# Ledger of designs, part 23: VH-VL binders against Flagella basal body P-ring formation protein FlgA (flgA)

Target 1, 205 residues: Flagella basal body P-ring formation protein FlgA (flgA), of Buchnera aphidicola subsp. Acyrthosiphon pisum (p57418)
Amino acid sequence: TVQKFNFFDLNKQLNIFLKKEYPLNEDSIKIIIHTPLKKNIYCRKPDFSILSNTHNLGLINILLTCSKQHYYLTVEVQSEGEYIVANRKIPRGTRIKESDLKILIGRLDVLPNNTYRKKKDVVNRISLREFFPLQPITSFMTRPFWLVKVNQQVTVIINGNNFKMSSKAKSLSNGAQNQNIRVKTNSGKIINGIINENGEVIVSP
Key: E = the ipSAE of ESMFold2; O = the ipSAE of OpenDDE; V2 = 0.75 times the mean of E and O plus 0.25 times the DockQ between their complexes.

## First folded at step 11 (VH-VL; framework fv_maftivimab)

Design t5 (from p5 with heavy chain D106S, light chain S31D; at its last look DockQ between E and O 0.03; V2 from the best seeds 0.00; counts 0 for: pae E 19.5 > 2, placed apart)
Fold by ESMFold2, look of step 11:
Formats: structure tokens, sequence, C-alpha cells
Structure t5 (fold): chain C 205 residues (1-205), chain A 123 residues (1-123), chain B 106 residues (1-106)
């Protein structure tokens, strides 16, 4: 059987679909259908899928499948909210501090992908290039600050049932604070530990 | 127990205005699209207007666009039709009607009808 | 606009007769076709929706069939209370009604 949908019903169902795909909690979201739909499109069991790279804002392409019929839609996802910019010129290789960052409110759909939304996610990372004042900062423009470098001698703290032991080991990778890494002991054993704030590797059984 | 009751009909001069009301009872009014359908004396049925369950969308026959305004107040379970710039051809019994299927029900069957209210536009 | 044409415009029949009324759409409307009965001085009453589905409280002597452009309302054994005008209405798009079929009982 074919269920009749008018533009209002299809727009409502598309909005429900897109809000599940873009679960932005506090942001203002507007969805604009650029491809006109006939007012009384007949569609049994409508199925929406995103043809573009998913989870992007801005112009996206949607496939509406109605049994054997396909409708290709161009849809614009607009959003407004907070994002992080540089508060000053930041040279390449800088360990970013909170005073280096500023919060702006604006259109998220015109920003580069993966622009940071909260200062806490940027603080203590290393800039991979020069940032200019008011430039949006993306996750591709930063890397973790390494407390431990590959082949570095590190202090290992081993917490046992009724003892605490420290020893030296060689790190097998770069590591940031709170990251699990592998270290090689003098005996050749490979163990896993978590890097603390001081660059020590904490091991718990 | 389910019923629709129209009111506000009467005699009006050409170019005049009139507001119809439809009081709903016995069902959850806010779940359904609502409609106005008219019938000129001795003539057939003509759809006039539809309003969505929330009131966010309205639709009109070409013969009434720009002159009639459909509205609803879900807190009062009442449907309205504001009729302006009335013409002799608007003379009809006006029925309030409930859409059958509220989820996919724009332009669906009309399963509950009121008794109608007569509007006469005399020249 | 989708125009609905009913045939015949009027007819007379006897109690017990099988009566058919047809409705033709100016374009395909799938099965989005409804039938109404209207008695003089009364509001229309829904009989059939979605071409063939019987509305609650309607006697089983009423039935509907058809799809696309051609639809039929059938009364299998006419009763005296079936004197009325019958309308078809498409719900494929914004609603339009047929011109009506007046049924008179001999």
Amino acid sequence: as target 1 above (205 residues)
Amino acid sequence: EVQLVESGGGLVQPGGSLRLSCAASGFTFSNYAMNWVRQAPGKGLEWVSTISDSGGDTYYADSVKGRFTISRDNSKNTLYLQMNSLRAEDTAVYYCAKSYDYVWGSYEAFDIWGQGTMVTVSS
Amino acid sequence: DIQMTQSPSSLSASVGDRVTITCRASQSISDYLNWYQQKPGKAPKLLIYKASSLQSGVPSRFSGSGSGTDFTLTISSLQPEDFATYYCQQSYSYPTFGQGTRLEIK
C-alpha cells in the first residue's frame, strides 16, 4: 500500500532523521531543504540516507527512497554556537595555555571541520603551525603534548598489594598525560602503564 | 460523544466579514488536522481550508486564498475561519471536519463532520 | 487540479437491487479515494476510505473497489434508508469531490 505524504509530513520526518544524525545539545540548528519536493509525494516506508560525508554541517546530499523511487535532495544544515579561536598570534610549536584562546559565538556551518568548541580541549596541546588572531582552531592544527618520548628513560611506579616500588624503564612510544603506554624494563619485560602529570608511568595490577 | 459544533453563520453584505467557530469535544483535538468544507445551496461539496494539528501549516482553496484565514486554539478545542471580502459565491453551508489519520492525515478522509452553519452573502 | 467525475448523475432503483456508482479521476490517485453519503439537510457521512476500507458503523452492504483512475461504490442490496446523494473525494492531493450521484428509491 502507498502512504500519502505532503511536504509538511516529509519535512517533519526529515527533521527527525537529521536531528538524530546531528545531536548538537545546546546549538541553534536550522534545516533548509533546497530541493523542492512535490507537495503530495506518495511514499511507502520512506527511508533517508546521507550521501555526503556524514556529520558535516552546511550543504549535504540526502537520498530519499520510496519503495522503487529515489529522490535526491540538497539540504543545508545551519548551526550557531560557541567555538574556539586564537586570542593572539601563536607561533608554531607553542604549548597552548588558556589565555591564548578566546570563545566566539557564530555560524558553525561555515567553520573548518573539527573546530574546537571548548577551551579545555585545546589547553596543553601543541600548535602544529602558526595561528593568527581570531583564527578558528581545529583538531588537525594541534597535537598532544608529549610528557614521554619514545626511547626515553622513565620512572615506573608499581603499586602492589602491600608495597610500592619504583624502577627505570625505556618507553616504547610517545605519550601524553593520562595515556597508556608500553615500557620495557631492564629485564626485557614489556609492561603497560599510565603517564601521570610528572611523566612517571604508573602500573597497577 | 464525539462531536463538532459550528457557529457564527448568518447574513452579511458583499465585502463584509464573518468569523466561524467550531467547538470540538470527545476526542483529543490537538492530535488532528482540521478542515472547512462548504456546500452552496443545491450544489456539491467544496473543500475550503485545512490546518495542521499544531496550527503551523495552513492550506486554502484558490477560490478563498487571501480572503479567508483558518486558525485553531488547541487550549480551547476550537477551530476558526475568518472570512473577509465576502462575495455572493461564498454563500454556503460551512462544515467543520476532522481528518481521519492524524499522523499522515493532511488531505485524508473526513471522518467526523459538524452539523454545518449557514453563511448567506446577499447582493 | 485533480477533477473527479461521477456517473451516473442520478438514478432510481428498487429495494433489493444491486447498485453501482462510478468515479473517475483526471489523473492517477492510487487508492486515495473516499466515499460519502449525504441525506437532505444533513452533513456528509464517511462510508469508505482508501478505496475499499469500510468505515466503522457502516453496513456491510456497502463496498468500494478500484485504483488508479477508476473507482466503484457498490450497494449489494438496496435499503429504503439508502436514499441519498453520494460523493467521491480524492485525498491524493488537496481535496476535490465528485459532483455527486443522487439515488432515489422507487
Scores: ipSAE 0.000, ipTM 0.416, lowest interface PAE 19.5, mean pLDDT 84
Fold by OpenDDE, look of step 11:
Structure t5 (fold): chain C 205 residues (1-205), chain A 123 residues (1-123), chain B 106 residues (1-106)
Amino acid sequence: as target 1 above (205 residues)
Amino acid sequence: EVQLVESGGGLVQPGGSLRLSCAASGFTFSNYAMNWVRQAPGKGLEWVSTISDSGGDTYYADSVKGRFTISRDNSKNTLYLQMNSLRAEDTAVYYCAKSYDYVWGSYEAFDIWGQGTMVTVSS
Amino acid sequence: DIQMTQSPSSLSASVGDRVTITCRASQSISDYLNWYQQKPGKAPKLLIYKASSLQSGVPSRFSGSGSGTDFTLTISSLQPEDFATYYCQQSYSYPTFGQGTRLEIK
């Protein structure tokens, strides 16, 4: 009778816990407990802790503590949503266009980590490898388009309060738009700046 | 159209057995927990049993625990209720009901109901 | 088990009336409370879920409110087709229903 009064719905409590721990979309998330439970658990004050070292979707290990009782749970967090794939075969070194990409809807938890979710995040990037049609694209498979290359002469613009100066310098690394880059001036001085849309290095005092 | 159709009801003697079926259509059956709810003549509603989407979890009312078994065949879109050791108090219309938006492994409301099948336990 | 108590058990009203039915849980059930309508010889129909969410296809004259232990179903303007028996149901624990409220024509 007391146990019924303290009915513990593991699924409900686990859902509550996971919602707090992860920015999950309820409409696209499904939780499956893989650990078989021989009997109902009665827990007045459940305490959950994630034992896995990742916040990724998929299989996770959770410890449920009820007073002096400990339950080790294997939980699968499934999620569906949009992700980006190659719409065609894309050779290595390709500057990716929107038409090169396709949006698919499916299981996100089974995809490689850091799979792109939006086309805008992939467009204008360079493929680091060959992509096959319908292959999910991850952030590790692309790089920014380099506006500045190593050893390239660049224009450095120094913005002062009431003046603008331009000079030439040599880039010490590759750089994309809005990235920080180090350049070496003709005098041998190394300065830091930000690459603008024109491939110029902007230095602010 | 979403539809649930119960069958298998009838007259049975006390101590007898009966198996109810519920055929589902119009929705992805395997994505939802399913339920049995009964209603004695002229009485209110009583939850009988629940089974999770995959069938891995089952729940029973105390009044039927040990006597009734809920199961499902997702390949056939069918829910079952095996009723053993039937008693007079089990006489009722038995409804199968779909759980509303079975997400996160939790059941909530029952949004779709069958027409019910009458079970009469009498000597 | 969680006991659900509805009030009143029966109610007479006229078309156009504002009707209120109350459901009380023996313990807190958060917002895990649903309302059903049942007409004679028919299966129950879901009206409200999670205390206040209107089920798709249900007229807007139906509304639910409450949390914890006390809940209310309101029909803002009673229509002829609304005469039926209404049940509350908690889903916080093993499902339990209220005893029902029969809404009759005055």
Scores: ipSAE 0.019, ipTM 0.523, lowest interface PAE 6.5, mean pLDDT 87
ESMFold2 (binder alone), look of step 11: mean pLDDT 92; pTM 0.947

Design t6 (from p5 with heavy chain V103E; at its last look DockQ between E and O 0.01; V2 from the best seeds 0.00; counts 0 for: pae O 8.9 > 2, placed apart)
Fold by OpenDDE, look of step 11:
Structure t6 (fold): chain C 205 residues (1-205), chain A 123 residues (1-123), chain B 106 residues (1-106)
Amino acid sequence: as target 1 above (205 residues)
Amino acid sequence: EVQLVESGGGLVQPGGSLRLSCAASGFTFSNYAMNWVRQAPGKGLEWVSTISDSGGDTYYADSVKGRFTISRDNSKNTLYLQMNSLRAEDTAVYYCAKSYDYEWGDYEAFDIWGQGTMVTVSS
Amino acid sequence: DIQMTQSPSSLSASVGDRVTITCRASQSISSYLNWYQQKPGKAPKLLIYKASSLQSGVPSRFSGSGSGTDFTLTISSLQPEDFATYYCQQSYSYPTFGQGTRLEIK
C-alpha cells in the first residue's frame, strides 16, 4: 500500500507508532510535530525509528525512512498525569511518611526522569537530600530504608508444613522490607529469603 | 535544451503489449522522478504512473495497475512504460513528464513534457 | 481519489479581456494545485505550481490564487496566444486533473 504523507497523515502514523512504543494512556497523550513538512511525501513502506536511546517523554527525534529517503522529525510527546511532590520541607535522611507527600496532576513530560507517580512507591524511603515544598520526587532522590544491614545478625524463619523454625544468620547485604536477601548460617550455608516488616528473613522450604 | 522524446507508440490489438520509451536530455535525469500521463482523443489528462528518481518507488493509477510497469535506466537517461493486456480504453497519447522537484524529492508538478506518442488499441 | 471540477467548461473572450477560471477540489488539498495550458496537438505546459507560484518563463499576466478547495487562474489581459485549454491538477494525493476549460475567441 502506497501512502502519501501530509501533516495529518504523518501525525496519524506517528500516533500509531508512538502508542506502540509507549504504553501510555491515549487520553493523556498529545503529540506535536515541530518539524514542518515542506511537501507531501510518498512512502510505500514508511518506517519510523526513535533516534534517542531513551523512551522518554518530551522532545524526541524521529527518523522517517521512505525507501532510501530519510526525514528527521522533531516531535514533542506531551503527557498528563499524577505525580508525587513533597508536601512540606523534608530534611535529608528523613524516613518519608505518606503525610509528607502530595499528589499533583500536570505535565509529566516536563518532569525529571523517574519522578514517582504513586505515594506507595515513596513511603518509608529515605530522603537523600532536602526536599522543598511541591518539589517533584524522583527515585534518585531517595533510597530504601534498610531493615537489615550487611554483616548484621538476623533471625531466619523457616516455614514448613505445620511447623515454624527460627535460627540466626549473618546478612551478606543490606536489605529492605520485602526484598530478597542472602544470609550465611552458622554452619556456613548461604540461603535466600525475604525480609519481613520486622527485619526477619523468611525462608520457604 | 531540456527535452523529453517519447517513442514506441503504435497500433496494437486488444490483449496485446507495447513498450514505450522516453529519452531525456538537458537535465540530470537521475535527480528527478518521472511520470507518464495520457490523454484519450478529445478528452482530458489522466495520470498513469510515477517512478522515483532512483527507481525504488513506483506508483500506478488504478486503471492500469497490474498491467503496466514503469521503469527507468538512469545510465541511459531513459524512462520506460511496459504496457500489457492492452484495452481499447488505453487508446491515448502518452506523455512522459518530468517532476518538478524540490530538495526533498516530492512529485508535485510536471514542468517538462514530451511531445507524446500515440497508442491505439483496436481490433 | 480527489475529484477536480473546473468552471466553466468553456468560455469565449476577446483579446485584452480579464479571464478567470476556477477549480474546486472534492476535499482540501492545501496549496497543492497546479495549472497547465494545452494547445491543440501540443503537450501541456506548466503555468502555475503550488497554487500561486509562476513557472519560469510564463508571462506575468498569468496568476493563481486559492487554498483548500477553491482555486483560481487569472489572465489579466488576454493575448492571442492564450487561447487554449487549461487544466488544473492536484498533487495532494495521486495526481488528478480537472476536466479542462476551453478558452475560445469571441
Scores: ipSAE 0.007, ipTM 0.557, lowest interface PAE 8.9, mean pLDDT 87
Fold by ESMFold2, look of step 11:
Structure t6 (fold): chain C 205 residues (1-205), chain A 123 residues (1-123), chain B 106 residues (1-106)
Amino acid sequence: as target 1 above (205 residues)
Amino acid sequence: EVQLVESGGGLVQPGGSLRLSCAASGFTFSNYAMNWVRQAPGKGLEWVSTISDSGGDTYYADSVKGRFTISRDNSKNTLYLQMNSLRAEDTAVYYCAKSYDYEWGDYEAFDIWGQGTMVTVSS
Amino acid sequence: DIQMTQSPSSLSASVGDRVTITCRASQSISSYLNWYQQKPGKAPKLLIYKASSLQSGVPSRFSGSGSGTDFTLTISSLQPEDFATYYCQQSYSYPTFGQGTRLEIK
């Protein structure tokens, strides 16, 4: 009644387990078991858990529990998928355009953290560093394009049931489109609103 | 007078949690990215986390990712670090630090530091 | 991550000496290199940013140079208050620090 457990079954079971732990997407995943298996392991119903308590790619630690026996496995999770690189040298301070970007396919587990995966998430951001051709672009190296800058006079728009009212105020921070921002009126009152496409602050009802 | 004051450090057991605070004064807090940097006893400096001026972007060192959460409240001029699942290797003085370049929203040099708060993780 | 390697790890010098500390990056960081001074029990203090720019309030005997991968901090005439640990830090990407250079009195 004791089930035989070998490397082929372990690899299959780990692949099934880990694919459930990682979200379904377009990426391919390859699992490499680094812990040597010196002999057959007899296990009634194997139970796997991730000891690393992370979603990270690369080397992770897995606990295999067979009844009261514990086996510690080191597993490498490799992934391939699309990522965004510079299509040319991009000087610092550039408002990034789609033509500045290129999609490559490659190993995701060796990329810098927070490398962009989709062009749409990079377009219109400002480069904080010069990028070289084919360099992966990370979110740390970009910032939002600001429609409103701190101390800028902005138009505040308040939509009533039967009317539209506007006034002027001074922004208390930098802000991008669709961002909630605080502004100060000449009387000193602080108002919260959302920045629209034109840099106006819309007060939600 | 530009000042950063950390608080919330202490003794905690492995697996425990702590929340650090950093009170800022003397500058426009909402214009700057803010950082946590730590130093284990007798060791060098290690960057822990960065948060953008608006709080919309957060970044973490691999050693703390998934366990620590950086946040800020710009209305209170306060930076926070929520530390969960603490380990012995997290034992360090934790510094709050201001990023230098506000004009670009850049994550450049750390020009203003607090005096630090000690976190000790020991069983 | 970008690895930063300082040399030397420790250095003994006398007041009036010219001291040079070097820092090497594992890849080009352009000029995004900063230098800090730290005295025992105190927070770090920014000395140099962008490789060669002197922070306000820092004495002119401190200077920085370099770009790409190789950087140098120089103290032209060592003073008693300069005995401390010095760190380089790159700000091209996710911040990383060198291991530090302890400058001691001979």
Scores: ipSAE 0.451, ipTM 0.771, lowest interface PAE 2.8, mean pLDDT 86
ESMFold2 (binder alone), look of step 11: mean pLDDT 92; pTM 0.948

## First folded at step 12 (VH-VL; framework fv_maftivimab)

Design u1 (from t6 with light chain S91Y; at its last look DockQ between E and O 0.01; V2 from the best seeds 0.00; counts 0 for: pae O 8.4 > 2, placed apart)
Fold by OpenDDE, look of step 12:
Structure u1 (fold): chain C 205 residues (1-205), chain A 123 residues (1-123), chain B 106 residues (1-106)
Amino acid sequence: as target 1 above (205 residues)
Amino acid sequence: EVQLVESGGGLVQPGGSLRLSCAASGFTFSNYAMNWVRQAPGKGLEWVSTISDSGGDTYYADSVKGRFTISRDNSKNTLYLQMNSLRAEDTAVYYCAKSYDYEWGDYEAFDIWGQGTMVTVSS
Amino acid sequence: DIQMTQSPSSLSASVGDRVTITCRASQSISSYLNWYQQKPGKAPKLLIYKASSLQSGVPSRFSGSGSGTDFTLTISSLQPEDFATYYCQQYYSYPTFGQGTRLEIK
């Protein structure tokens, strides 16, 4: 048996590994290896494992195993892309419009993980705090718009086989469009349904 | 006799494409990484690309990355170099070379070379 | 990339002379250096690998030494067939070659 010798492109293999582990755009990522390598690595079957307990972009500790050799790497994963910021000062309790938002391009790895990437995901949501101009918006800074409020009387629509029935019930919680909600009928029965665009509770048999 | 024979060189216009071949004989082709090295007229040697024994890994010089593609067919004992978007500075004799695998260490040298094939990129 | 610089770029010598060619790396490459000989119109030929190991079939008048950044190729007694261009090559990282040393007859 002959021991075969080939070059090992650490950057290339690391990119392949990271693309598998993270939904990364190849054109928008930059990998920086902070661990100095003293020579080429010759590895026929590289095995990578993330030592960090995080799947976030930024600094990552990676173990490279080549047969009996172990290499401990500190890697910085930078990513650039679009994210959503406030286009103006937005007061607390505002139902956000598209014109309230702006798209910026920059480093994503330095932003909170829950930063919005698309305007469509933020539009019609309610701001939970005051936003300053150009402030990145995260999912924790907004909430759904409530179509149904707790103790509100709602119309319940029951879809049956070749029939449609409507009745009145009292909501047991707040609810947004397409959310599950529990309601209490006049007879005291609790039923589950889904809130439609009109604030009605749809119940399927 | 161990031998490498290049073919496919010629005259091409800038922006054109060319495919080089290298036929190997006299050794177990599939056991060794293969390489392309070029030499511009009256100039020195420049490493271009390397492909692993199985073909699973490929490596390129920055000067050709994105334009050249190295490949191999072990069943035919043949090495290839697809060259796209050719430039005047790509004009050179292109050599295929065998990697020398050392059992006792992590050494790499080119111990067997072909005669080379000339590629000329000119308008 | 690691840059390799050879010295001299060219030299003239006579048969029987002792000749020394130097190769310097831009950074330490340990012992990961090869030497090649190339004659006009021919492919390069491997002479020395790993700084000092003589390739099979190469005459013993050729020798290599050095480590780190400075390396030397020595021909103890120059023969008529030794007039050629010589290249050093590192493989500490992706391969790079020196610019070459042309050895001419005086």
Scores: ipSAE 0.019, ipTM 0.532, lowest interface PAE 8.4, mean pLDDT 88
Fold by ESMFold2, look of step 12:
Structure u1 (fold): chain C 205 residues (1-205), chain A 123 residues (1-123), chain B 106 residues (1-106)
Amino acid sequence: as target 1 above (205 residues)
Amino acid sequence: EVQLVESGGGLVQPGGSLRLSCAASGFTFSNYAMNWVRQAPGKGLEWVSTISDSGGDTYYADSVKGRFTISRDNSKNTLYLQMNSLRAEDTAVYYCAKSYDYEWGDYEAFDIWGQGTMVTVSS
Amino acid sequence: DIQMTQSPSSLSASVGDRVTITCRASQSISSYLNWYQQKPGKAPKLLIYKASSLQSGVPSRFSGSGSGTDFTLTISSLQPEDFATYYCQQYYSYPTFGQGTRLEIK
């Protein structure tokens, strides 16, 4: 069946514009136009632009420019997809394991900001709050597992092309694997390095 | 003496930009999450943004997300707030605040505050 | 957002009075609640953290209680320096503050 497209249907053109701005990433995207375009508005070359928080979910404002005319539209972007919740009560200070987590499918636009989408990004992190069953888990409420704690004596490894030296130093902060960290030597010198998987601080000259 | 000193406030037109700075002294700056909290004239307190001790994580109130950027330079003991696309409702005193740290690396209470810097957004 | 509602919005009291200020959260925040004091033209000062823990250097006449949704700041015997505005603030999630309670002299 051959369908006739209305090239001047601004509602359809707005939906096409927004679908391009919010591409599918395994998530369902639904666009709700709260300020519908009237069919009596003729616009050969509509120019849409997003005026609010760029590419965020929820309510956004759109500027439609038709030659010398400007129209201000309110649009709601809803999304549905996978997110991570607690599978049980998780006490504060827990090193999170996979069995502590559950994947739900639901509205992403109503979740707390920074809700995790993948279990792998939550496993091995430390909870900073107690979580209750089915509560979404956010990055604000977790931290990395620290391999190095402030004031801890650490091994500093200095790698050169033809040499490897090690020394002891005191860490000036907490640190996780792959984090840049400052350490203080016994002589009082402060050096920067990256924490490896063993809690050693790697410095390249 | 533990101190936080804000600077960079002023008068700006709507749509304009400002960058705020907060100079920290008297404590190990790199060990603590840092925050911006604002207060409109005659109004209550509103949290604006938080940045983790390393700078690796940033968080924003919905009212400023996409327009403001928090950052820090731990080598200079300085916190920043880049404010773009300013609006009249952004008019406030902006405070720099230190998170109160338990060994959890938590974003708990704001135990040290600066004096504030005034930002006025007006035509 | 977790909404914080303080009561009362203002009150008048005399030196020596026992003063109670309440704060209600729109959902449970466990004990993740702080209290601040702010004097005119000054930055806020932390009084109580985690609902009931007294910040270092704060007089023992200040105390906090509560868990879940209902919290109370108490000043057992009001002093002249206690006249200020008081704010509660939750940190279970992204921080939000109560609207404030102005404490004035009678």
Scores: ipSAE 0.416, ipTM 0.750, lowest interface PAE 3.0, mean pLDDT 86
ESMFold2 (binder alone), look of step 12: mean pLDDT 91; pTM 0.941

Design u2 (from t6 with light chain S30D; at its last look DockQ between E and O 0.01; V2 from the best seeds 0.00; counts 0 for: pae E 27.1 > 2, placed apart)
Fold by ESMFold2, look of step 12:
Structure u2 (fold): chain C 205 residues (1-205), chain A 123 residues (1-123), chain B 106 residues (1-106)
Amino acid sequence: as target 1 above (205 residues)
Amino acid sequence: EVQLVESGGGLVQPGGSLRLSCAASGFTFSNYAMNWVRQAPGKGLEWVSTISDSGGDTYYADSVKGRFTISRDNSKNTLYLQMNSLRAEDTAVYYCAKSYDYEWGDYEAFDIWGQGTMVTVSS
Amino acid sequence: DIQMTQSPSSLSASVGDRVTITCRASQSIDSYLNWYQQKPGKAPKLLIYKASSLQSGVPSRFSGSGSGTDFTLTISSLQPEDFATYYCQQSYSYPTFGQGTRLEIK
C-alpha cells in the first residue's frame, strides 16, 4: 500500500537532525524549509545530510534520501539570541563601561561576524572607532586596555628584602595590568616583571 | 632563533580544500595574536585572517569569510588555516605573521614573517 | 574598508639619492600606519611602525612621517641594497595594504 506522508513529520525529522548538527545553547534555532516537500511522499526512514563543509547559519543545502529517491532541499537556519550593541555614541578610544552597552535580543544569523554576546567580554576594552547608538559591537572594533605599550619608557621597580630601587627601561611589548612583560634597560639588559596599576614594572624575587 | 615556517601549500582544483600550518619557535607563541597574509603572483599583499593569542577571537577578510577558518594550538606552537571552497583568485603565497601586541586590537605591525607557502588553485 | 593608495607605483633612482614614497588613506587612521620592505623572492620586512617609529635593526636612513590620511617613507641616501618593493599598511582597523611601490636602483 502506498501511504501518504505527512509533511509535518518530515519537517519534524529534519528539525531533529539539524538540532543535533547545531549544538544547543541559550539561543533559539528556527528552521525554514524553502524547498517544499510534497505531502504524499512516503519516507519510512529518511536520511538527511548537509552538503556544506561548514555548519554556518543562514542558507544551507540538504540532501534527503528516501529508499534511493533523492530530494535536494534549501533550508534557512535562523538563530535568535542576545548580542551587544552600543547604548550611546561612543567616541574612538573610549574605555568601555557597562553603561555604554545594551543587550538586544534578535537574529544572530544577520549580525556581523564576531559580534559580542556578553557585556563582560566588552567592558574595559578600548573602542577602535566611533560607535553609534544600537550599533552591534564586534571584537574587531575593540582592543584590550594597554597600560604599557611597546617601546614605551617605563619605570622598573626592583624589590629586595631590604631595599627598593627604580630605573627606566623600554618595554618590548604591549601589556595590561598584572601581566608579565619584558623591558630593556639602557645598558641592554632584559628584565622580566609584572605591570602594576600605575604602569610600572615590578621585579621581585 | 625566532622563526615561523609555513607548510601545506600545493596545487588544488577549484572547490577543493587545503590546510596550512605555521610552526613557531624562538618566542612565546601563546602571548601573541597571529595572522595570515597572502600575495598573488606579481601582486601586492593582502591580509587574510587574524586570531587572538588564546584563539578565542577570529577575524577574516571579506574575500575569505565563510570559506577559511583560522585556528591555533598553543601546546604545539602552531597556527593553522583551513581553506575550503577554493577559487582561482585564492592562488597566492601565504605568509604567517606575528603581531606585536598580546592580542588583537591595534594591529600595531607584523614584526615576524615566515617564508611563505604557495597555494595554486587551477583546473 | 580603509583603502590605502601609494604613490608612485614605481620609480628608479641613483645610489645616494633622497627617495620619498607616499601613502594616502581613504579616511583618517591617526598614526596607525606601518611600512614594509620586500625584496624579490623574500617575505616582507617591517621598517617603520606607528607612522614614524624605526624598527630595531633598520638603518637610520629610513624614516617615516605623517598622520591622519597622508604618510611618507623617506630614504635619505639610497644604497644598492634598498632595491625592493615598499608597502604601507594601516593598523587602525582590519589591516589593508597599499598596492606597493617598486624601487629600482640604477
Scores: ipSAE 0.000, ipTM 0.397, lowest interface PAE 27.1, mean pLDDT 84
Fold by OpenDDE, look of step 12:
Structure u2 (fold): chain C 205 residues (1-205), chain A 123 residues (1-123), chain B 106 residues (1-106)
Amino acid sequence: as target 1 above (205 residues)
Amino acid sequence: EVQLVESGGGLVQPGGSLRLSCAASGFTFSNYAMNWVRQAPGKGLEWVSTISDSGGDTYYADSVKGRFTISRDNSKNTLYLQMNSLRAEDTAVYYCAKSYDYEWGDYEAFDIWGQGTMVTVSS
Amino acid sequence: DIQMTQSPSSLSASVGDRVTITCRASQSIDSYLNWYQQKPGKAPKLLIYKASSLQSGVPSRFSGSGSGTDFTLTISSLQPEDFATYYCQQSYSYPTFGQGTRLEIK
């Protein structure tokens, strides 16, 4: 196989490198090199490495190695995409509905970390604080809806190959749908199970 | 016989346009990157532009960027150079040259050259 | 851009002489260095590629050496047909040529 000759433009190769390092949408990424360069840098085989400890979008420091030459670059990575905001004023302790949310399109690199990107990830969660209209919502601003509370009596269902048994137990913690939870039976035995949509604890043998 | 033949050169006024052609024969044209190199009268060689084998990638010298456009038609075995906004300093013999791709590594030279076509930009 | 500087710009020699032309790059170009010969009114001809590889059809009296920033073209025994202008060219980045070395008969 004949290896074809190829020139490497700094911006083009940097984009390729960053797309590989970050799960970014190609159509929504913008790279700005803040390091003033008198001339374009061209390498036959550029080698990039991220010097900053952050893997977030925004300002990053990159080392470009071209043969024996080293270039220190300050690069700003901007990204645009969909994110979730409050469609109305939402009081603290609200079980969030889909109608409470709105999708906006804008710069993601300037948003708080862990901002929600999809409505389905926010619906049925509980607000931990008051939300203002058009405020971005993050995972730290919400919690799961508790189907089971600590010290609550719950129904435990044990599914066997040829039998189904139900009993009562006391929950040792709060739990949401599809979460693992520990319960204490009337005999004092502690067992583990998964909370279903009805707030029952399902135990598999 | 491997051959490159340039055409389209001539006299133009500053600000004018000219289109050069290079006809290739004797080799599989579509397998190789092609190049334009120019030489001002009594001066040295200057690389102008390169186009990949498929035409998907193009490269230009800073002196011609934004004014010149390299293209190719592999079905006709022809290389082109569209030159716009011509300047006096663009006066030169323009050569088309074939890239020599080596199987054993990432290396390239110009192994085949045309006879050149003269472009004169003068008022 | 990478600048290529040839030395000397011109030299005179006699048939049978050993001739050496040097080329220096402004930065390391590994072995991505080619040599060309050009006669008056003619297109350049490839002599050496990858610093030291002899192009097919070129006489064995021509040889190239060097790596990094310093390169040399050597003609072991000069022949009458060797009087011409010689150019070095780097292909590590966008192609750039030396200013040329004119080899004249003494």
Scores: ipSAE 0.022, ipTM 0.581, lowest interface PAE 4.6, mean pLDDT 87
ESMFold2 (binder alone), look of step 12: mean pLDDT 92; pTM 0.948

